# Ledger of designs, part 35: miniprotein binders against q5jf28

Target 1, 318 residues: q5jf28
Amino acid sequence: MERERLIKTVEAILRGAGYRVARLDLKGSCFDLVASRLFLLLFIKATVNIDTITEEQAEDLKRLAKFFKASPLIVGLRSKSGELEEGVVYERFGIYALRPETLYDALLNNELPAVFAERGGLYVRINGELLRELREKHGYSVNELAQLLGVSRKSLLNYERGEQAVSLDVAIQLEEIFDEALAEPIDILRAKVEADLNVKPETPLEREVFERLKKLGLGLVKVKKAPFNAISTEDDIRLLTGIDERKTRSTIKRAEMVAEVGRIVNSGGVFILEKTKAEVVSEVPLIPKESLEEVKDADELIELIDKLKKEIKEKLFS
Key: E = the ipSAE of ESMFold2; O = the ipSAE of OpenDDE; V2 = 0.75 times the mean of E and O plus 0.25 times the DockQ between their complexes.

## First folded at step 13 (miniprotein)

Design t3 (at its last look DockQ between E and O 0.65; V2 from the best seeds 0.72)
Fold by ESMFold2, look of step 13:
Structure t3 (fold): chain B 318 residues (1-318), chain A 120 residues (1-120)
Amino acid sequence: as target 1 above (318 residues)
Amino acid sequence: DPELREARDELSQAITLMHEAVRKLQEALRTGDSSLLEEAADKMTEALHIVQRAIEEAQSTGSDDRAIRRLKFAIMLMRLAILIAREAMETGDPELVDLALYLLEWAYEMIQEALEILSK
């Protein structure tokens, strides 16, 4: 149960830092937690060994992060190479990976990490323009400073141009020489990621539902590794959209998770089923696909969703 | 080695306080009595300070890094458990009590493992 302990620890870090948090219990999902605070939104995959995240999970995590303008994170304890180091940022599939202690420091102590792992060791990006200014102020030529650091003249010029990160050892030497902070923090809370948002429907039912939703004016962003199949969007409308043949226990569990995620990302939820009576599970309507023909646009779909939710709430009171 | 003996004695004391905090959280879950959450937080805070002293003493002896890392991780878990227990008191949410208990139990294990390492 080491994974469960990790997920609970990450949840506690987020809550301790004042985030609103939703924790998922879905094996194989691209994220385990989503959390928000003011203008910050984080999608977090918690995995003990960071090398076990799959490419499909990572791509979906990046799709969600790109769509919601969120920062994706992997939080873990180990890699195939051994224990992750505290205060060091790793990278998998373009997603930052780090230990829970590093997340703790960033969120609870406002101390962003600056050291990252690359092939060959630990590195720091520095303020190259400030380095040049400090070198000139202290009267060092490029050759003199390079000699003091034990680096080539070319490397030093690249540091000053901001074109090359320095080894951790060189960064420490620079701080000793100039008694000045040169390290640039890594903003793990506002990471920008690249993702291909054009993913095709996985089933004929998904294709049919997507086409009907597009006719209502909704755009679709398909995901494979989440409790929902897509995000349906138009202007201010956002719907975490599930699709199933019929209502099953899995459908109900996913609807519950969609409700939880929706509260954090300020999005509605809906499940479109081939065979069902209209109903509501945990504030998420389950409607037959034919209901999409009863509305003319996205606004009317939202009205239908709201009516169903209101009707169910009225029945809960005797 | 007097510094190492002091660190081990303090960790044993912290383990006792942590066990008491675990029992308070378990009782709070069973009874819904929020005053037990405050008592558990007090015990955790006391244990946390003791573990901090033990780390300083163990480091002065050149003690095994594996033990020190476990103790530092335990301190993080204890600080989180205290924060979560306080949120549980404010909200009345029993799932937060369960979360605090989960964190504290892991911290307790880490301290136990560190003590075992230091006792060889």
Scores: ipSAE 0.818, ipTM 0.927, lowest interface PAE 0.6, mean pLDDT 90
Fold by OpenDDE base, look of step 13:
Order: C-alpha cells, then structure tokens, then sequence
Structure t3 (fold): chain B 318 residues (1-318), chain A 120 residues (1-120)
C-alpha cells in the first residue's frame, strides 16, 4: 500500500464516521489529517512505516494535541519488526499507532482496541477489581488461580491491583475461566499526552514576532513541523500563526492549509511577514510585522484581521 | 474444491457489480445526478454481501490467508465507499464522489488480486 492510499483510507474512515476533515499536503508535517466531530479532535500522522516518524514530529504532534485537547494518532501498516496487527495498539514516542482497520473499528463500529504491543509481546490491561471479584466468587485462592494461569502469586496480585498489564495469552485464559470480558479498552480517541509547550523561536524574525505578540498579551506555542510556525493564544483567541520573511508560493500554500486546519480546530489564521503588503489568502491575512506595532493588544489584532478580511471580500464582490 | 469454485464465481460477480457502480459514480460526477449515487450504493452493497460470502467459503476451504486479508480489506473499502457516496448524495460534494470512486476502484483491485490468488 502506498502512502497516498493510506491517507485516502484514513480520510475515508474519518469522513465515514462523520468527522469534518482537513488534509494537509505538507511534506515533513507532524500530521497529515486533522479531524473533528462533536467533542473529539484528532491529529493524525499517516505513515506506511510507523518507525519513520521523527522525534521532532512526534513532539510537535503531541504539542498540538495537548494544546487543542486533541488525541494524536499514528496510522500505519508496518513497523521495523513487521506488519502491524489489526486490533493492536502500538506506541511511538508516547503516541498510539494503529492500522487503518483498527481505526475503522473504533470510529465506525465503536469497538476500541484492548490489545497493545510492548517489548515484542501482546498485552492487555484488565479490570483488576473485577478479576478479584470473579476469583473470589469462583472460590479460587490467589495461589490456586496463579498456578492455574502459570503466573506468580505476585503477578496475579499486581493484575488485581491494575498495576501490571497481562499477557494476551493469560488474558484469554482468564476470560475463558470466568466467561467474562476483563480486557479494558484503550481509548485511542481521547489519548492524554504530555508535551513541552515552551519551545523557543528558531529564527531572528520568529524571535522578533514572538516578542511583539507577547507584548500584545498573546501566549505562544512554537510548532516546527506544521504549515504554521506558532499558535498565538489569549483567552478565547487562537491564531494559527505563520511567519515568513516574504510572500512565496510556499507561503500561499501554507496559508491555504492554515485556513483548512483553522476550520477544523476552530481557530483563525494569520501570516506575519517581514515585508509584505497586507493581503488575504484563503481567508488568512498576510500582514507586515510593522502592523503589530499599530495594535495595542490581541483584540485590536483580531479587529485588524477581521477588517482586512472584510475589505477584501468587499473588493471581490464589488 | 466446489466451495472454492463458488467463491471465485461470487468474486467475479462482485467485480461485475462494482464495475456498474464505478460507471454510475463516474456518470454522477459528470452529470451531477445524485440518484446515480444511490444506485451505485445499492450495487456496492450487493457486491459487499457477495464478497462476504466468498470470504466465508474461502475460509472453510483453508484458502490462502493473503486472499482472505485482501477481501476483508476490500470490504472495508466498500463500506466506506457506500457511506461516502450516501454523504455525497446529501451534500452534493463532488469531492466525496471522487473519494467513493477511489475507494471502490481500490476495492476492485483487492478483489482481483484475491481472485488471482484463489485461482492458483
């Protein structure tokens, strides 16, 4: 399967599940798809081999997910170790990775995966309290059940405490013994990730723009592997912020992508350039950095953005 | 094996239905006639049920797992194509019709590959 087919499949799964989807055509981006439905927001990296994601991409993906209260996902087909199994959750850099089929089942069949891969084995988390209750109900001592399962007493006690994952084989045996589902589903749609939001600007222009935006009261989250350079935020204001020296074809393309992403994540977009005339590309203003000196706060910046959008709309329809 | 022969015949029938669905989707793109999307969805649904039976038959004969996996994947693609085609009926979005067509054509390729494996 080719990367394009993989992306199209993931897009189709998301759309089929009723998500609004934006697709990015940006090489090296930390995500290829962003999707929203109701209270769920997903940032998805689609890669045939899940081991091709870089740490930098993963950190940016987690950063975006944390900031937007979204779930990051890697969707792929294989790893360095071989093909990914359906119904199994893998992990790269603290991000869940899974096959398209697993995503399909989760989104369209409401079947969350319970099996995860770790250290070359398959494991599940079980409801430890339920395991204890079932053990006691069936009259097994800890020693008797542990012996029946071929595990240590300590391991069984750790299972009952929820402190240790169970091998898939032992989990199957437990479910067979008790005739009850014990495996806890992995909520891949609501993954909680940690990320450092305090990334420094990389260029002199980014530093200048960041300092100016901070003076306007905006908090900034630097993102390296996205069509934007940062997210600017103050209270309810969120701006996907591009920063370029000059308008290029890349600037235009990234502004278009920022517009699409912005619609999904309910955020505005702006590009701040060292030298440009004020213009709008796909509802995303391109403004000179000097315009940031003309505004006093974030609200005035939003007003400026909205004014520019309106003026261009009026010119296009006049 | 009679069951394997039946599975191959069913897959061939599914391929025919899928070709009809492809033509309807292409015509819907050309004409904007949303009724053709429903007809395509119906044809895809019929084909999907046939492929499901073919999987069951192929599994019962101990057929090559590679063929079965392709058929299962084709079913997923077909299900998605049906959903997207129906959404396209509601929205009138030609991009959704294109996506449905893309998925259906890929499902067709998967079924053909599976049929080739099962014919060896």
Amino acid sequence: as target 1 above (318 residues)
Amino acid sequence: DPELREARDELSQAITLMHEAVRKLQEALRTGDSSLLEEAADKMTEALHIVQRAIEEAQSTGSDDRAIRRLKFAIMLMRLAILIAREAMETGDPELVDLALYLLEWAYEMIQEALEILSK
Scores: ipSAE 0.666, ipTM 0.870, lowest interface PAE 0.8, mean pLDDT 92
ESMFold2 (binder alone), look of step 13: mean pLDDT 85; pTM 0.838

Design t4 (at its last look DockQ between E and O 0.89; V2 from the best seeds 0.82)
Fold by ESMFold2, look of step 13:
Structure t4 (fold): chain B 318 residues (1-318), chain A 120 residues (1-120)
Amino acid sequence: as target 1 above (318 residues)
Amino acid sequence: DPELREARDELSQAITLMHEAVRKLQEALRTGDSSLLEEAADKMTEALHIVQRAIEEAQSTGSDDRAIRRLKFAIMLMRLAILIAREAMETGDPEWVDLALDLLEWAYEMIQEALEILSK
């Protein structure tokens, strides 16, 4: 399956569901798409084989999702074990992975998946309290129902207490016995992930720029696999922050991507360069690192950014 | 198996309709004529309905799961292509026409592959 076609399909699903979408064209990025709708925010890595995502990509994807309070997703077609099943949620590095059909159903049909893959097969979490109520209503003891399902008494108690998922086969048997829906959906749109937000700068220039930004009162979340090097933050300020030695075609391309991502995540953007003349690319200022010495705090940095954007707009539209 | 033969005949019909839809999308992109987008969407909708019937018929025969999976994937792509083509009419943006074309072309290939599987 072609990766480009997969990304286009995911983009179409998101746009068809009313999401605002930014698509990245950056080799090795931790995400290919970011999308928002109302209060939902998704960062998506699209890869034909979900086992090809690297640990560095996955950790950065989780960092972005945690910082922006977004749901990270991997969308793919296969794993090392073969084709992915429609309607089944897989997991890699703590990130949900699924087929585009599963995403389509969640977003365009409001049908969240309930089946997930683990070692040993396919499983479903069920409403344990409802299971106990149904068992009692139908006159089964724990032991009697366990025997009927072919599971241990301990397993059944764990199911009722919400401590263990059931196999897909057991879930089907339960629905046949009780004629009731017991499966609990997996909310792939509001997944929460654990991430270590403390990553050290990769270069001496990054270290120098981070130190200057910290002196302005900004916190920093470093990322390695994105069109920007870090997120600079204080209170409600959020800056997708790029760092380069000089302006190149790659720098311009990344600034354009930062602008698009920033629109989706409602964040500003800036590139700090060792050598450049101040300018603006797609609403993203490119400024020399010395400009950071000209401001005293984060508010003044934002004012500088806003001033540069306004001056460029006036020249273009006057 | 008469239901399997019927499914194959319907998939051939759907392929023909989808080829026409692809041509209309390509012409719309070249000319900027948005009426061709609506014509393409109509053809895609007709083909979609036919593929849905073909899936039902093939499933009743215990047909090859590989073919059924491809047809179901094609259905999703066709629904998306229809939706995107109609958005392209409203926006006039050639990017949306390109996207609809890409989706439909992949769906077309999936249907053709499924037909080949079912014809063995």
Scores: ipSAE 0.780, ipTM 0.902, lowest interface PAE 0.8, mean pLDDT 90
Fold by OpenDDE base, look of step 13:
Structure t4 (fold): chain B 318 residues (1-318), chain A 120 residues (1-120)
Amino acid sequence: as target 1 above (318 residues)
Amino acid sequence: DPELREARDELSQAITLMHEAVRKLQEALRTGDSSLLEEAADKMTEALHIVQRAIEEAQSTGSDDRAIRRLKFAIMLMRLAILIAREAMETGDPEWVDLALDLLEWAYEMIQEALEILSK
């Protein structure tokens, strides 16, 4: 119940902010929502407790975010240590985690959070150049200001260089002394993440399909915790690629999700099956793996996909 | 504390308004009458302002931060419910009305929990 409400709340925040949103009903997925507005793309994992995300899910989430030039986010209510604070950015596996209120403020009020949690404390990054200018303007030496703040000379110099985050308490003191905002906002909407895109296929069928797609000129990014098994890419071509042995109810559901996600991330979808007749589910073709032998390159594969989509539309309206 | 009593009375009033909004949203789902969505949004807006006052009063008395956090969360949910209800008026999509209801119900629960904390 609480997780579902959380997802609905996050969806409402995104929609209220004018994002196009696709919601996934896939247990164990690395993301529950994908949202797009203008040049911003978000992959969001919604979890009541942010410490429930697995490393595998986090890696897939970062992989998707890196590939699509999107920001990954975890939205939650609590951690192992207690309730999350509003306006505070947490981190799990290199992904920003925050409360719905923090996301609300960022998207609807245009107020980015400046406070982050690290090692059980709250910190901010400050504009070090501005700090130096203000210090000099008010006539404080480095030693005088450091003493006033209860910090070392070295720490203050590191603050002025932007090399060290400031404790929230010290940041508040600085803002009180100078009557000026010094905290730098954390751009949670444009988070840069690192991920390994070179993940190996896990099944024999995935290996076979990956090798065939590579022969067609496609690059492949394996994803484990998504409605698709990989992203196939060549230049402007992006295909959310499902791989199954046979058509199941799960295949159909995942194809529907791939269609929805595909619309948000501006990507096509395809499912490659070991055994199937060519069909289309929610505008996503299901093709037998043998069809990959009939095409010479990625362009011919796209043509095949488009042809299948067209033929089915014609049959539905005839 | 008189201010704490006032805050509790205000929260109780907000709950009443929220129940009226829920009824209107439910009736809008049943009838398709979009005018009920506007009336619901108005009721939610009135409730929102009351909850905001209750937060200010609770803060002034040094009340339990857990109650204040729940009330702030309820405010967010109510704001979202209002936005979503208005969007439902424009689109005519019943899924948006259902979403607004879900948000409003959660806001109600948060206010109830806050009221319980403030009553101890």
Scores: ipSAE 0.803, ipTM 0.919, lowest interface PAE 0.6, mean pLDDT 92
ESMFold2 (binder alone), look of step 13: mean pLDDT 83; pTM 0.816

Design t5 (at its last look DockQ between E and O 0.71; V2 from the best seeds 0.80)
Fold by ESMFold2, look of step 13:
Structure t5 (fold): chain B 318 residues (1-318), chain A 120 residues (1-120)
Amino acid sequence: as target 1 above (318 residues)
Amino acid sequence: DPELREARDLLSQAITLMHEAVRLLQEALRTGDSSLLEEAADLMTEALHIVQRAIELAQSTGSDDRAIRELKFAMMLMRLAILIAREAMETGDPELVDLALDLLEWAYEMIQEALEILSK
């Protein structure tokens, strides 16, 4: 119950900040929300305890973020070591993790966090050039300021060069001494992550469908923990691609989620099934795998998708 | 401590207003009457100001950090509930009414928990 409430809170924060939002209801998914505003795109995993995210989920979240040039985020309340602190950025699997209050402040108050957690405590990156200028303006030598702060001369030089973060206590002292903002914010809205985009098909059906899609000229980015199995791409084409043996209630729900996500990431959707008659669920075609043999390239696949969507619209009004 | 007693009294008042706001949102969801959304937003706004005052009093007394964190979290939820209720009025979307209700119910529970902490 607390996780569902967390997801809804994050949705409300995003909506309150003017984002278009799609919320998923899929157990085990690598993300629960995707949201866009202007040039910003966020994929968010909401989990009460941030240590429960699996490596498989985190890698898929990073794959989606890398592919869509989005910022991945984990939003949570606790870790295995206790409550998360508001205003502090944590990290799991190379993904920033933070409390909903921290997200609220970033999006609704335009106040990005600056404090991050690392082994040994809380730290801040500071504007090293400004520190040097302020030190010189106030007449401190490097040794004098280092003594005042209780740090080594080497550490102070590293701070001024931007080569070392300061402890939170030192950051507070610096801003009290100089009465200037020195902290560099963490841009959680434009985080970049590294991800391995080469993942193998999970089933014989997936392998068969991927091979056919590749013959049409589509590239594929496989994901395991999403309402779709892969992203199919070629030039200007993006298809959130689902694969299933047959149409089930789960297939229909996933297609509905793909439609919602697709609106946010400006991508089409399609489900390729081993056994089905062609139909459309929420603007997402469900087609038999044999349909891939009836088209010659990616453009013809898009034409097929568009035709199916038009046919359903016409039937609805007949 | 008189300030802590005043903070608890304020939280009790806020709980009463929030309970009525929950009732109005539930009614709005059932009936589709958007005027109930506006009335609920007004009650939530009043409760928000009362909780803010209670936080200030509790902070000045050195009260338990957990209670303060819960109250601040609840205030965030209430601000969001107000924003979502307003979007619901503008769009007519009943799913947004349901979202506002869920946020307000969680805030209500958080305030009750904080009040319990402050009463020990």
Scores: ipSAE 0.831, ipTM 0.932, lowest interface PAE 0.5, mean pLDDT 91
Fold by OpenDDE base, look of step 13:
Formats: C-alpha cells, sequence, structure tokens
Structure t5 (fold): chain B 318 residues (1-318), chain A 120 residues (1-120)
C-alpha cells in the first residue's frame, strides 16, 4: 500500500464517522490529517511504517494535541518488526499507533481496542477489582487462580491491584474461566499526552515576531513540523501563525493549509512576513511585521486581520 | 474444492458489480448526476455481501491467509466507499465522489489480487 492510499483510507474512515477533516500535503509535517467531531479532535500522522516518524515530529504532534486538547494518532501498516495487527495498539514516542482497520472499528463500530503491544508481546489492562471479585465469587484463592493461570501469586496480586498489565494469553484464560470481559479498552480517541509547550524560536525573524506578539499579550507555542510556525493565543484568541521572510509559493500553500486546519480546530490564521504587502490568501492574511507595531494588543490584531479579510472580499465583489 | 470454486465465482461476480459501480461513479463525476451515486452504492452493497460470502467459503477451505486479509481490507474500503458516496449524494461534493471512486478502484484491485491467489 502506498502512503497516498493510506491517507485516503484514513480520511474516508474519519469522514465516514462524521468527522470534519482537513488533509495536509506537507512533506515532513507532524500530521497529515486533522479531524473534529463534537468534542473529539484528532491529529493524525499517516505512515506506512510507523517507525519512520521522527522524534521531532512526534514531539510537535504531542504539542499540538496537548495545546488543542486533541488526541494524537499514528496510523500505519507495519513497523520494523513486521506487520501491525488489527485491534492492537502500538506506541511510538508516547503516541498510539494503529492500523486503519483498528481506527475503523473504533470510529464506525464503537469498538475500542483493548490489546496493546509492549516489548514484543501482547498485553491488556484488566479491571483488577472485578478480577478480585470474580475470583472470590468463584471460590478461588490467590494461589489456586495463579496456579491455574500459570502465573506467580505476586503477578496475580499485581493484576488485581491494576499495577501490572496482563499478557493476552492470560487475559483470554481469565475471560474463559469467568465468562466475563475483563479487558479494559484503550481510549485512543482521548489520549492524554505530555509535551513541552515552551519551545524557543529558531530564526532571528521568529524571535523578533515572537517578542512583538508577546508584547501584544499573546502566548506562543512554537511548532516546527507544521504549515504554521507557532500558535498565538490569548484567552479565546487562537491564531495559527506563519512566519516567513518573503512570500513564496510555499507561503501560499502553507496559508491554504492553515485555512483548512483553522476551520477544523476553530482557529484563525495569519502569516507575518519580513517583507510583504498586506494581502489575503484563502482567508489568511499575509501582513508585514511592521503591522504588529501599529496594533496595541491582541484584540487590535484580530481587528486588523478581520479588516483585511473584509477589504479583500469587497474588492473581489466590486 | 467445490467451496473454493464457489468462492472464486462469487469474487468474479463481485468484480463485475464493482466495475459497474466504478463506471457509475465516473459518470456521476462527469455529469453531476447524484442518482448515479445511489445506484453505485446499491451495487457496492451487493458486491460487499458477495465478498463476505466468498471470505467465509475461503476460510472454510483453509485458503491462503493473505487472500483473506486482502478481501477483508477490500471490504472495509467498499464500506467506506458506500458511506462516502452517500455523503456525496447529500452534499453534492465532487471531491467525495472522487474519494469514493478511489476507494472502490482500490478495493477492486485487491479483490482481483485475492482471486488470483485463490486460483493458484
Amino acid sequence: as target 1 above (318 residues)
Amino acid sequence: DPELREARDLLSQAITLMHEAVRLLQEALRTGDSSLLEEAADLMTEALHIVQRAIELAQSTGSDDRAIRELKFAMMLMRLAILIAREAMETGDPELVDLALDLLEWAYEMIQEALEILSK
């Protein structure tokens, strides 16, 4: 399967599940798809081999997910160790990775995966309290059940405490013994990730722009592997912020992508350039950095953005 | 194996239906006629049921796991193509028709490959 087919499949799964989807055609981006439905927001990296994601991409993906209260996902087909299995959750850099079929089941069948891969084995988390209750109800001592399962007493006690994941084989045996589901589903749609939001600007221009935006009251989250360079935020204001020296074809394409992403994540977009005339591309203003000196605060910046959008719209229809 | 022969025959039937569905989606893209999307969705639905039956038969014969995996994945693509085609019918978005077409064409290729494997 080619990467393009994989992306289209993931897009179709998301759309079929009723998500609004934006697809990005940006090489090296930390995500290829962003999707929203109701209270769920997903940032998805689609890659045939899940081991091709870089640590930098993963950190940016987690950063975006944390900032937007979204779940990051990697969707792929294989790893260095072989083909990914359906219904199994893998992990790369603290991000869940899964096959398209697993995503399909989660989104369209409401079947969350319960099996995860770790250290070359398959495991599940079980409800330890329920396991204890079932053990006691059936009259098994800890020793008797542990012996029946072929595990140590200590391991069984750790299972009952929820302190240790259970091998898939042992989990199957437990479910067979008690005729009850014990495996806890993995909520891949609400993954909690940690990320450092305090990344520094990389270029002199980014530093200058960041300093100016901070003076306007905006908080900044630097992102390296996205169509934008940062997210600018103050209260309810969120701006996907591109920073370029000059308008290029890349600037235009990234602005278009920012518009699409912005619609999904309910955020505006702006590009700040060292040298440009004020213009609008796909409803995303391109403004000279000097325009930031003309505004006093974040609200005035939004007003400037809105004014530019309006003026361009009026010119197109006049 | 009579069951394997039946599975191959079913896959051949599915391929025929899918080919017609592809034609309808292509025509819908060209003409903007949304009624063709419904007809295509119906054909894909029929093909889906046929492929499901073919999988069951192939499994019962101990057929190649690769062929079965390809057929199952193709079924997923077909289900998605149906959903996307129906959404396209509601929205009138030609990009969705194109997406449905791409998925269906891919499913078609996969079923052909599976049929070839099962014919060896």
Scores: ipSAE 0.839, ipTM 0.939, lowest interface PAE 0.5, mean pLDDT 93
ESMFold2 (binder alone), look of step 13: mean pLDDT 85; pTM 0.844

## First folded at step 14 (miniprotein)

Design v1 (at its last look DockQ between E and O 0.93; V2 from the best seeds 0.84)
Fold by ESMFold2, look of step 14:
Structure v1 (fold): chain B 318 residues (1-318), chain A 120 residues (1-120)
Amino acid sequence: as target 1 above (318 residues)
Amino acid sequence: DPELREARDLLSQAITLMHEAVRLLQEALRTGDSSLLEEAADLMTEALHIVQRAIELAQSTGSDDRAIRRLKFAIMLMRLAILIAREAMETGDPELVDLALDLLEWAYEYIQEALEILSK
């Protein structure tokens, strides 16, 4: 399946489920789609073979998800070991990976997956308290049920305490024995991920701009694989922040993408350039780095940004 | 084998309806006429039901899993195309018409591939 086809299929799934969606066309980006609905926010990397995602992409995807309190997802069709199965959750770099059909069922049928892949096969987490209740209702000791299932006593105790997942085959046996749904869903829409938010500037220009933004009171989260270089933040202020030497076609395209992403994550955008005349592209100001010396704090930076945006609108209507 | 013949005939019928739905979506893009989107959605819905019946028949014959998987994926794409076409009707957004057209054309390709597999 072509990657463009996969991305558009995922976009359609998200839209069909009522999400607002921004789709990005940026080679090497850590995400291809960002989508929001009510309090849910998803950052999605779509890739035909889930093993092509790089560590740098995965770490940045997790950084964005951590910062925005979003769920990161990889959507794909196969791995190096073969086709992905419908309804099964895989994992790469601590990020859930799944087929578009699995995403479709979660969002359009409200049917979260419960089966996950791990070394040794397919597994399910089960409701351990309910398992204990059912075992006792049916008159089984721990040893008797463990023997019936072909598992150790220790494993069965771990299942009942919620400390260990069962194999898919054991999960099927349990549901046949007890005629009850024991499987616990995997909440792919609110996944928690670990990420190191301390990433060093990549260039001398980035370092200079970051230091000036810090003097204005802004915190910074650096990313490498996105249309922006960092997220600048203070209180309620959030700026998707790009940095370039000068305005190029690439700069303009990145600014357009920053505007689109910003609408979904409710954040502003700005590009800081080594040399430029101040202007606005797709509602995203491009300003020279010297402009940061003209303001004394984050509030004045926002005022400068707003002023530039208003000036451009006035010129368009004059 | 008669059931497999019937499944292939049903897929051919679905393909014909999908050709007309593609034509209607293309015309809707050209003209901006949203009533054509509703007509296309109706044809897609009819084709969808026909493909579902073809899957049932093909499965009963022990048919190649590769064909069945393609048909099931095509059904998902067709359901999405219908939903996107409806959003296009509500919003008037021609980019959504283009997306619905892409989804339907890809579903059509999967159905054709499945039909070829079933014809061997």
Scores: ipSAE 0.821, ipTM 0.928, lowest interface PAE 0.5, mean pLDDT 90
Fold by OpenDDE base, look of step 14:
Structure v1 (fold): chain B 318 residues (1-318), chain A 120 residues (1-120)
Amino acid sequence: as target 1 above (318 residues)
Amino acid sequence: DPELREARDLLSQAITLMHEAVRLLQEALRTGDSSLLEEAADLMTEALHIVQRAIELAQSTGSDDRAIRRLKFAIMLMRLAILIAREAMETGDPELVDLALDLLEWAYEYIQEALEILSK
C-alpha cells in the first residue's frame, strides 16, 4: 500500500465513524489528518512504516495533542521488524501506533485493543484485583496458580497488584482457566501525552512577531512541522498563526490548510508577513507585521481579523 | 478441494458485482445522479457477503493466510466504501463518491491478489 492509499483509508475510517475530518497535503508535517467528534479530537500521522516518523515530528504531534486536549496517533502498516499485527498497539516516542484495521475496530465496532508490543513481545494489562478475586474464588493458592501458568510467585503477585504487564500467552491461559476477560483495553482515543510547550522561535522574523504578540497579551506555542508556525492563545482566543517573509504559493497552500484545520479544532487562523498588503486567503487573513503595532491587545487583533474577513465577504457577494 | 473451488467461484462472483458497482459510481460522478449511489451500495453489500463466505471456506480448508488477510482487508475497504457512498447520497459531495470509488477499486485489487494465491 502506498502512503496516499493509507491516508485515504484512514480518512474513510474517520468519516465512516462520523468524525469531521481535515486532510493535509503537507510533506514533512507532524500530522496528516485532524478529526473531531463530540468531545474527541484526534491528530493522526499516517505513515506506511511507523519507524520513519522523526523525533521532531513526534514532539510537535504531542505538543499539538497536549495543547488541544487531543489524542495523537500514528497509523501505519509496518515497522523495521516487520508488519504490524491487527489488534496490537505499538509505540513510537510515547505515541500509540496501530494498523488501520485496529483503528477501524476501535471507531466503528467500539472494540479497543488490549494487546501492546514491547521489546519484541506481546503483552496485556490485566485487572489485578479481579485476578486475585478469581484465584481465591477457584481455591488456588498463589503458588498453585503460578505453577500452573509457568510463572514465578513474584510475577503472579505483581500481576495481582497491577505492577507488571502480563505476556499475551499467560493472559490467554488466565482467560481460559477462569472463562472471563481479564485484559484491560487501551484507550487509544484518549491518550494522555507529555510535551514541552516552551519551544523557541527559529527565525529572526518569528522572534520579532512572537515578541509583539506577547506584548498584546498572547501566549505562544511554537510548532515546527505544521502548516502554521505557532498557536497564539489568550483565554478563549486561539489563533493558528503562520509567519512568512513574503506571500508565496506555499503561503497560500498553508493558509488553505490552516482554514481546514481551524474548522476542526474550532480556532481562527492568521498569517503575519514581513511584507504584504492585507488580504484574505480561504477565510484566513494575511496581514503585514506592522498591523500588530496598530492594535493594543489580543481583542483588538481579533477585531481586525474579523473585520478583514467581513470586508472580503462583502466584496465577493457585492 | 471442493470448498476451495467454491471459495474461488464466490470471489469471481464478488468481482463481477464490484465491477458493476464501480461503473455505477463512475456514472454517478459524471451525471450527479444520487440514485446510482444507492444501487452501488446494494451491489457492494451483496459482494461483501459473498467475500465473507469465501473467507469462511478458505479458512476451513487451511488456505494460505496471505490470501485470507487480503480478503479481510478488502472487506474493511468495502464496508467503508458503502458508508462513504451513503454519506455522499445525503450530502451530494462528489469528493465522497471519488473516495468510495478509490476504496472499492483497492478492494477489487486485494480480492484479485487473494484469488491468484488461492489458485496456485
Scores: ipSAE 0.809, ipTM 0.930, lowest interface PAE 0.6, mean pLDDT 92
ESMFold2 (binder alone), look of step 14: mean pLDDT 86; pTM 0.854

